# Designs tried in a protein design chat: VHH binders against Protein ECM9 (ECM9). Part 18

Target 1, 377 residues: Protein ECM9 (ECM9), of Saccharomyces cerevisiae (q02202)
Amino acid sequence: MQSSLPLCREFFEKITAYLDYHDFRLTITANQPSITLPYYVDEKAHSIELIIFKTTFLSLFQEAHTYFNKTFSDQSGISNENIYYMTVGFLLTTPENKTVYNVHEDLLKRYFQDNSVLVIPDLLVKEVRLIQRLLCSSNNRINKSSSLWILYRKLFVLSLDANTLVLPDILFVFHSSGSQHFSNYYCWNTARWFYDNLPYNKRIELFNLTKRFCFQNVKDCSSWSALAYMVCQQEEKKTDNIRDFQRLTSSFNVPFKINKVDLNFQVQPADAFTQELVKWIDRTYAADWPPYLCLLQITKFNITLRIEMDSVLLTWRNEILNFEENSGHIKMINNTPIVPEKFSNDLLTSVNFAHFGYKKLFLNKFLDKNKKEQSDS
Below, E stands for the ipSAE of ESMFold2; O stands for the ipSAE of OpenDDE; V2 stands for 0.75 times the mean of E and O plus 0.25 times the DockQ between their complexes.

## First folded at step 5 (VHH; framework vhh_8ghr_2)

Design m3 (from a17 with S101G; at its last look DockQ between E and O 0.01; V2 from the best seeds 0.00; counts 0 for: pae E 22.6 > 2, off the site)
Fold by OpenDDE, look of step 5:
Structure m3 (fold): chain B 377 residues (1-377), chain A 121 residues (1-121)
Amino acid sequence: as target 1 above (377 residues)
Amino acid sequence: EVQLVESGGGLVQPGGSLRLSCAASGFTFSEYDAIGWVRRAPGKGEELVARIYPSSGSTSYADSVKGRFTISADISKNTAYLQMNSLRVEDTAVYYCAREGYYGSEGFDYWGQGTLVTVSS
């Protein structure tokens, strides 16, 4: 039966092509006068870029929308296949549409319930690649879609079934998505969720990936927050993530035996990481707040670490004092170090003001918290 | 065929020590597999005592045995061990060795026959 959604189908076929390639980039761009094709595929040795032009994008939206209206107005001749392609079109064009999301999810549920184990893997693989590639798109609305990230969690749960394929390139998606759009809260929140629900070996990999990402993206507050979480292992949040996982398994009727989450598992001891982070901050002259905030969060949740930080605090205090003696008092406005106007053109001095300023801010916040805890005790 | 065979159980006095062994055959220890010791005491449910990922050496313990028991694995021998020190009467149980698959989706999919540990004065 000829799909009544040829454009959405074509899109699905294109985005699920090259299933073995993890480095797949989806780009939405303006029309180019010299290109009359609806799509452009740039194939490189190790990467693929699928370019969708604006006109194509709009046509997809119109096709999906037209079918949507028809289907909901006239219940006659409903095809699950066509509905699926319709939802695929909407996931691209309107990822935050809750109605479409629900329809898509319901279709997946029904499919997995009604079909044999032999058929499930093929659709699941394509579905996974579809969602991964959407999440790794250049488009901010798609990349930062909370709905798509939730769907990604669901697909993870589905893939854990003994009869389904493990999701390929799970960790790559975080790196790719995070690299394209800074401070992607949903990306890194999902990373936290995965961290709590992955086995030990994969947790290590995710931790290392996150750590590396943070060290390369000093200004990315979302990734640094995720890193802090992974180190601190807040029991309450961890429990919530596990419960969510269980809820999802139940929702999909996946005979998944509840992951016996090792509640005491630490990928890296908090003390070791704290030392590494301090050294990194000092070595790189970190001039942004996220690393310091990460350190603050870790030390807030670990009393032992607070005690161990005394030497660091003393050293940093002396450094700040020395700097202020030589360069002047560091002023803070809204928790941001101010570079004096006379130094505005001096990059090195500017960095130093930021670096020592955030050290100062860290010390102040650290000490204030300690005082509150002592007063409440 | 995957097989797990426990050994080393017996009668011991409180405060004593035992070392259990679990010899695995039909599969090799991998980064994706965990080996667990599960015990069943009379009238009580199953309790996971210890878990190890042989490839990484990562271990976890129940609170009830933490500091007293040590799980280890020799990849070359495809064998896991449970060193039990400072044994208590409450540690009396049948101890089973079990394999856990990737992500734990399968749970413990293979079990040994168990070895009885009795701690009595």
Scores: ipSAE 0.000, ipTM 0.238, lowest interface PAE 14.0, mean pLDDT 86
Fold by ESMFold2, look of step 5:
Structure m3 (fold): chain B 377 residues (1-377), chain A 121 residues (1-121)
Amino acid sequence: as target 1 above (377 residues)
Amino acid sequence: EVQLVESGGGLVQPGGSLRLSCAASGFTFSEYDAIGWVRRAPGKGEELVARIYPSSGSTSYADSVKGRFTISADISKNTAYLQMNSLRVEDTAVYYCAREGYYGSEGFDYWGQGTLVTVSS
């Protein structure tokens, strides 16, 4: 019925529109006095921004909540389709409401088994778009929703079935979502999950995207941690994410045959990446910890890489000694290099204290790790 | 209303067996829900004894109970079970059924009231 859930239905249609865009952004913002529209669509040649004003956002919640309460009464108008649209409203407004999330997911699971459960055109395509575009939201409650990122993994699994060839655009999601929020733990942990489970050619693309993002966003510790994970995977071959993927394929009865080429985690050789990272640190005077921690992580389990670091350690140690001789002792507070107050307005000297301070911290942690490994053997 | 209701506790001799049940209501087990059994012995903290993902059947156990306890689930009855064999005096505790979030990093969402298991000669 047209009067049932009109706001939630309108939202669904707007956020799932079939447009070929390079980028998408969902923005929830305060009402502006000069704009009376509930939505504003800013279209560019290869990008689109959907703006939802706060009064519209609150009205969507109220509509969905009212309908949810109706499910506990004798009132008419309860149908699977209305339940679905209600859950869409909750996914936007309160994505961590696990009761509603479970209802949404159960409807999808039933639809996958029997398409007559929901009579919504192109539902799986629209569902993938819905979740991807929610994850492109500037709103932390939505973008950092563990429930939405978990649903995105499930949609990838469902899309692998021959009868449901809707493939999530993984690179679109991480390109758009990763840049929305500094150090988004949920985004980059999901990238690790996809790295382990993507076909080899897509794994290469995700690796290169992640690497480019890290070098462009040096302070983003979550992305650097994901990059370190990806490099280490060629040697460690951790199975946690692969087992989770297999559990999901079994749970959904999705037939999936692992291609042996897709078990290949050799994207960029670890020694080549290590050399690239060391050169980058030296050339740019890297003054932030995440690249150094990445280097620690990739050398932890590979004896050959640890030996290759010997020349780097000697070089960095000599640089640190020379700097301290000329500029004074590098003081550390809570593992953070301290720039002496007399140099706080000298940008070059401040960078050098951070740069050589983090090299010093790296050396200390690397040597302690090596001694711990010997004691364990 | 979301509820987890435990039953099957009681007094048993060392070496005996008990079967605990956890009836869930107000929701249906989904593929990402895990059901755990957590026990609290007097003067001790919480110990996660066993965990199951009902949709996949995946299980895990604390070292203290491996080989003696078996967790299972019946999705059609919305119920999880803990079969406790070869019971020891140190298994005496209040046993709680709890729902755990994905990967367990968010902790347990819903808890039962607990059922007392006493192992005594």
Scores: ipSAE 0.000, ipTM 0.093, lowest interface PAE 22.6, mean pLDDT 80
ESMFold2 (binder alone), look of step 5: mean pLDDT 79; pTM 0.803

Design m4 (from a17 with D33Y S101G Y102F; at its last look DockQ between E and O 0.02; V2 from the best seeds 0.00; counts 0 for: pae E 18.2 > 2, placed apart)
Fold by ESMFold2, look of step 5:
Parts: sequence; C-alpha cells; structure tokens
Structure m4 (fold): chain B 377 residues (1-377), chain A 121 residues (1-121)
Amino acid sequence: as target 1 above (377 residues)
Amino acid sequence: EVQLVESGGGLVQPGGSLRLSCAASGFTFSEYYAIGWVRRAPGKGEELVARIYPSSGSTSYADSVKGRFTISADISKNTAYLQMNSLRVEDTAVYYCAREGFYGSEGFDYWGQGTLVTVSS
C-alpha cells in the first residue's frame, strides 16, 4: 500500500526492530562523504549502535512537520496511524514539543481502551522499545528530555497490565543513558522513581547498578545523589514517587497494584555503606566532591551515625592539620580546593590538595549541621 | 537462596507429549519475575523456548515451538510448566528453567540444573 510519512514509518521500523543484542545506542551524526545511506547499523557481539545521519534527521523533521500542518487544515486522508507515525518523528527531532507529546500520549491512552484505534502489531512492545532506545541517544536534547522520561514512567505503569507485554529492560536504560550524558539529572531522578516503585528484586538490581555506576563515574553528582537517596529512603520517608505511581495507575485504570509501601527496606544498611565509603575515600585519596556530599546526605538524618562519625572527623582533622603544616594552607575558590602553582607538576601533591581540601570542606559542612541541631538544647 | 528445580523430562517418541515442571523457591510468583524455559541441544547454543510473567499471565514463544508448546504457571504452587506436544527429534535437549529480570529483556539471573528431554524412535 502507498504510505504517507514513509520516512517516519521507516524510522519506526528501524528503531523498534527486534535485534538479538543486549545493549543499544542511538547516534545522530554528520553525513560521511562516502555514505549515502539514511541509517547505519553497527552490530557487535552484544551491542548495537543505530546511526542516523543529519540529512535523514532533518528530513524526518520536515516530513513530520508537513503532516502536522496538514492536520491543521482538516484535510481528508488523516488517519490515526499516520498521526502516530508523525508523532514518532517529532519524539526523535523535537521531543519537548508539548502539543505533539500530548497527541502521542492521547493515541496511546485511546489504544489501551480500544485496540482498533491503532492497527499496528505489538504496539505496546514497540512503543516501549522506541522510548527506551530514544533515551539511549547520545543527543542531549533527546537524552535529557523530561517529556520522554515521564513517558517512560507511564509506559512502565501501562506494561504492568498488558496481557502480552514483554516487560522493559530497566537496567540497560539507566546505565546506557547515564553513560552518554555526564550528570544526567533526568535519568537519575527517574531511577529514584523506579527505586521507590519496583519490586524488591529489581530494587536490589537498581541499587547495585547505581552503586557500581557511582564508583566507576566518581565525578557524576547526579548518580551519587540518587545513590544517597536510595541508601537513606527509610530515614527520609518520602512518598512523592509512590503517590505519583498510584496516580498513574488510577489514571490509566491499571488494576495492578504493589500492595505495600516498605520505606524501611534497604539493600545495604546505611551504617555499613557509610563505613565502606569512608574507607574507600581514605584508601583511594578521593579527590572529587560527590562522594563527600553523599556522606553528608546520608549522615544528615541519623543521630547514631553522626555520633559514629566522631572518630572519622578527629582522624580527618589531624590529617588536614598535618598536611597544611607540611604543604601550606589549602585555598578554596567556589568550594573547590586550589592546587598551588609550585605543585602543579607533582601529581601526588596535587591529589593531596584536592583530597584534604574536600575533607576540610566536608568537616566544615558537617559541623554546621551539628551546630544547627545543638541550638535547640 | 533463589532456586529453580526442573522435573518431567524423559524419553518420548516423535509426536508424543511431555510436561515439564519448574518449582521455585527463594521468591514467589506473585512477585513480578518472568520465568523462561531455555534449551541446549548437543553442539548447539542456548535457545529461549518460552517465557511467562506469572503475575500477569503474559507469554511468548520461539518460532520453532509456536503452536506446539504451552507455558503456564500456578502461583499457589510457585511452579511453572511447559506442555510440550507434537515433539520432534529436533526438540531433544536439556531444558533449563530460568528466572529473567522483572521486565523481560535483561537476560536470566538464576538457572535450574536442567532436565533432559530425548525424542527418538
């Protein structure tokens, strides 16, 4: 049959194809002189990269936009399937277009109430695959789209009620998306949301993934903040993500419920994690702030843990005093330790200025928290 | 802690039937895990034969067994089943019960010991 939107349909087929691999990356890149193809698939043993060349990307936008203008004129030949494919083109090219996002979501909601609305085989499976693979894009506008991350949460809820749905691969998305954009706040906030709403075995897997990511990406403050959240959820007793999940299940009329909230569940006890992190900081001469901020966050709400930190604080203070006596006062600019120029070629001393500088910053911020709490006594 | 124990294998002639069982412990089917049956024939790699999410009843099958095999689960007994009809010599393999990650495409994290199915005249 003659297709309207042939480019958007081809993209949908490419991005939703079953590929027998466990890792996926979406790349939009400049055309190469010797390649005239609209797409290139780089297949490795267990990973696939789908490459979309810029002329193809722009053509997808132009095709979708032309069709969008057609819907404004109320012309004949408008179909739900073509509207869907048009929105797929926009999700790739302009994912924060709220008008098109709302159209896409409305079609999905209507489809779940009446499957005749869209005659596309295995639509929910393909929709989940589409959104997951978009979120694995190296393009920041797509990867950091709050609308796509919100849609991903909604698809998770919808997948719980599907009779035939293959459930989405949550582990792959957070690692792949987080790896492709440093300190991806949208990715790691979604990880917090999933942590609060996942079954226990998946909470364990997500915690371990997040912890491993943090130690492999020490400077990534968004992932460390998510890890601190996961360690301290019992102490913070936050229900915002749980209430959002409940609102979504009600909104989509999904009868599936997780019947308990277990805010006391921890994969690793906070005191054990704290001891591990302090030991790691000391052993590796940690020279980046996010691990120290993670310590501040997890010690904030636990009086016993704050008291157990007394020995650590004494040890660190003595180390700082000894270092400054031997190497000079640690200067700070914007809460960042400065390595004096005379040591800039000395790697060990440069690391020590950062290491002991961040210990000093931690001590100052930790003691300000204790001063505030003691003002009530 | 998590364990999967297969049973029901044996020798059967072509065209015959067998029912495999997978008893699970260390987790419950009311939790949101998928259970898969994976087979390994001599000299061949692993093939995912069938998958079920017991909590929702959602199933999928390899093309090689569609229409002949049926996967099911009994939540009250914490047991999954594979009904194998119209068996062929090519179905001869060790069949493993395996638990997938909660949402399907993440691969298998726990495996049973396997049960041998031999289809020969």
Scores: ipSAE 0.000, ipTM 0.126, lowest interface PAE 18.2, mean pLDDT 81
Fold by OpenDDE, look of step 5:
Structure m4 (fold): chain B 377 residues (1-377), chain A 121 residues (1-121)
Amino acid sequence: as target 1 above (377 residues)
Amino acid sequence: EVQLVESGGGLVQPGGSLRLSCAASGFTFSEYYAIGWVRRAPGKGEELVARIYPSSGSTSYADSVKGRFTISADISKNTAYLQMNSLRVEDTAVYYCAREGFYGSEGFDYWGQGTLVTVSS
């Protein structure tokens, strides 16, 4: 049966092509006068870029929307296949449409309950690649879509079926998506969710991936927050993530018994990481707040670590004092170190003001917290 | 066929030590499997005592045995071990070795026949 949604189908076929390639980039760009084709595919040795032009994008939207109106106005001749392609078109063009999202999810549920419903071979594999590639797109509306990230969690649960191994590159999406769009909250929030629901070996991989990402992206608050979470393992939040996982398994009627995730598996001891982080901060002269905030969060939740930090605090205090003696008092405005105007053109001095300024801010916050805890006790 | 065979159980006095072995066949220790020691005491339910991921060496213990028991694995022998020190009367149980898949989707899918550990004065 010829799909009544040829454009959406074509898009699906293109975005689910090259299933073995993990480095797939989806780009939406303005029309180019010299290109009359709806798509451009740039194939490199290890990467693929699918370029969708604005006109194509709009045409996809129109096709999906037209079918949507027809289907909901007239229930005659409804095809699950066509509805699926319609939803695929909407996931690209309007990812935050909750109605379409629900329709899409319902189709997936029905498919897994009865494989004969959609008659699409390897739908789960293609579906995962579709969502991964959307999440790794250059478009911030798509990349930062909370709905798509939620769907990604659901697909993970579905992939854990007894007959389906975890699909490859599931963790790669975090790095790729995070690298394309700064401080993607939903990306890294999903990383937290995965961290709590992955087996130990995969948790290690995710932790290391996150750590590396943070060290390369010093200003990315969302990733650093995720890293802090992974180290602290807050029991309440962890429990919530596990419950959510269980809820999803029930929702999709996944026929596997969820064993209690061993909550005691620590990928890296908090003390070891804290030491590593302190050394890294000192070595790199970190001039942004996220690393310090990460350190602050970790030490906030671990009393033992607070005690161990005394030596570091003393050292940093002395460093700050020495710096202020030589370069002047570090002023803070809204928790941001101020570089004196006379040093505005001196990059090294500017970095030093930021570095020592954030150390100072850290110390102040650390000490204030301790005072509050003592007053409340 | 996947098989797990326990050995090393017996009678021991309180404060004594035993080493249990679990020889696995029909599969290889990999990142996809954990090996667990589960014990059943008379009149009590099943208790997971210790778990190891042989591929990573990651281990976990029940609070009741923490500091006293040590789980280990020899990948070359496809065998897991449970070193039990400072044994107590309450440690008396049949100890089972079991294989666990990822996420519990498979749960403990294979079990040994168990080995009896009796701690008595």
Scores: ipSAE 0.000, ipTM 0.269, lowest interface PAE 10.2, mean pLDDT 87
ESMFold2 (binder alone), look of step 5: mean pLDDT 82; pTM 0.830

Design m5 (from a17 with Y102F S105T; at its last look DockQ between E and O 0.49; V2 from the best seeds 0.00; counts 0 for: pae E 9.2 > 2)
Fold by ESMFold2, look of step 5:
Structure m5 (fold): chain B 377 residues (1-377), chain A 121 residues (1-121)
Amino acid sequence: as target 1 above (377 residues)
Amino acid sequence: EVQLVESGGGLVQPGGSLRLSCAASGFTFSEYDAIGWVRRAPGKGEELVARIYPSSGSTSYADSVKGRFTISADISKNTAYLQMNSLRVEDTAVYYCARESFYGTEGFDYWGQGTLVTVSS
């Protein structure tokens, strides 16, 4: 007999196909007149883009939705496999549908306990690949779905069972997903969660990836905030992340032993990173706020570093005074340095207004002259 | 399959030193693996004296050996070492190396055959 849910099944096969690439992107876009295929695959030597045309996207939703409604009125053709494929369609089209998310999770939990629940070859490998590639979507609703990021944490925990060979590609996900969307809060909060629950060597890899990303994407506030967290972890938040990991292991009946000593190791000493960041700011004439905010966050919770900043504060104050004497007072609107109109065509002077303006803002916030911050960032 | 082979045990006088080795086969030490040294003295239970995660270099020690014993690993040789200095009579025991994964199912899941360390005379 003809299989149910042909569109959702085809999507599952497409997005879980094994391709050995260094980068992946999922794109949903408008149909092109010359292309009649539901999908287009743009392959390069080290990267792949899977394109889902908008009419295909809408058809996937309709197919999944129709099947969902069928489960309440007609029990013919209801199988665990068909329910799974229906939920896959919803994870793409409406990932925040909690009812369907819970059904998807229930099937995974049951499969973990009894592999006969779903007769789909290599299901755990394909499930990890599905969720990782959904998180590589250029579509904000999918890439920034809190439900998908939470599911990814759960899949990581499930993959740690000693009887499986499923290992999520964490570095791939953060590299690809972070690159798809500016300041992706959910991506970088998940990176913090992983950082607190990874062994030291893997924390080194994640730290170095995050650090490189920040310096390549200087304006990305969320990544810089995650980097600050990795340099100088707040004990309460670290404890919450570890507790959440333990809660997930217990709920899946997967006994794990966590080496608490390993979890307390710092990848890079906070003072060494602080010195590196200050030197980088000075050498590059950094003209964007996130590096300065990162420095504020690191020094806020470390009294030794606050004292070591005294010479930096003196140097920066003198630089600001010299600049203002030569170029005029730096004005701020909504914590953003304003470039006077007379310098609007002067790129070097515009950069200097931003650079010394943000140094001035940093000094004011470091010395607690501004209203107290209401967030952890 | 996983196999652990200890070596380096023997008879030594109090205040002396010994270096134990644990060669692992059937897996490569990775980010998820640790090796521990567990000792069993005659008529006594087991005591974990030292642990290392070779990939991270993270170590921990029992209070009874802290400052006297040093655990190390060479990930390229798939081998862990226990340097035992300032040995005392109470260190006399059979020393086992044992493996655990950072995310393992239960404590130590593979054990070596043991090597006898005798501190006397």
Scores: ipSAE 0.011, ipTM 0.308, lowest interface PAE 9.2, mean pLDDT 82
Fold by OpenDDE, look of step 5:
Structure m5 (fold): chain B 377 residues (1-377), chain A 121 residues (1-121)
Amino acid sequence: as target 1 above (377 residues)
Amino acid sequence: EVQLVESGGGLVQPGGSLRLSCAASGFTFSEYDAIGWVRRAPGKGEELVARIYPSSGSTSYADSVKGRFTISADISKNTAYLQMNSLRVEDTAVYYCARESFYGTEGFDYWGQGTLVTVSS
């Protein structure tokens, strides 16, 4: 039966091509006068870029929407296959459509329930690649879609079935997505979720990936927050993530036993990481707040670490005093260090004002918390 | 082929000690897998005695053996151990070494042949 959704089907085929390639980039761009094709594929040695032009994008939307209206108005001739392709079209064009999301999820549930004995690994693999590649797209609307990230969690749960292949490149998506879009909250929240629901080896990999990412992206507050979480292992949030995992397993009727998460497992001791972070801050002259905030969060949740930080605090205090003595008082507006106008063209001095300014801010916040805790005790 | 081979079982008096070994082959201890000691006493069901995650060294024990038994693993030898101290008559059982995947529906997926531990006066 000729798919009543030829464009959506074609899109699905294209985006699920090259299943072995983890570095797949989906790009949506304006029409180019010289290109009449609906798609352009740039194949490199280790990467693939699928380019969708605006006209194609709109046509996909129209096709999916037309079918949606027809299907929901006339219950006659409903094909699960066509509905699936319709939802695929919507995941691209309108990822935050809750109705479409629910339809898509329902289809997956039914498929896996009906095929519980015959897990077709192929469809799940294609589905995973579809969602991964959407999440790694250049488009902010798609990349930062909360719905798609939730779906990614669900697919992870489905892939853990004994008869299902483990999701390929599950961690690569975080790096790729995070690299393309600054401070992707949903990306890094999902990373937290995965951290709590992964085995030790994968947790280590995710931690290291996150750490490296943070050190390369000093301004990315979302990733730094995730890093802090991974180090602190907040019990309440951890429990919530585990419960969510369990809920998802139940929802999909996956005969999966309770996640055997070792609650006491630490990828890196908090003290060791704190030391590393302090050294990194000092070495790189970190001039943005996220690293300091990360340090503040870690030390807030660990009393032992607070005590160990005394030497660092003293050192930083002296450094700040020395800097202010030589360069002038560091002023802050809305917790942002101000670079004096006379130094606006001096890059080195500007960086120093930011670096020492955020150290100062850190110290102030650190000390204020201690005072509040002493006043409440 | 995945194999687990238990050794070290035997007859011991109450209050005595034994050390069981589980040599694994066909796979290496990884962060995905745990090693467990499961015992089956005559007329009783299976009881998980101890579990270890070799990659982290994390251990857990049944309440019945807590403080008396110690599970350990040598990654370099791909071998798990169960040190049993202060043995009791109630500890008499066939002890099995088993592998458990982090993600799994069935729990332990590979078992050894077992080694008999008899505690008798």
Scores: ipSAE 0.020, ipTM 0.342, lowest interface PAE 5.8, mean pLDDT 87
ESMFold2 (binder alone), look of step 5: mean pLDDT 80; pTM 0.806

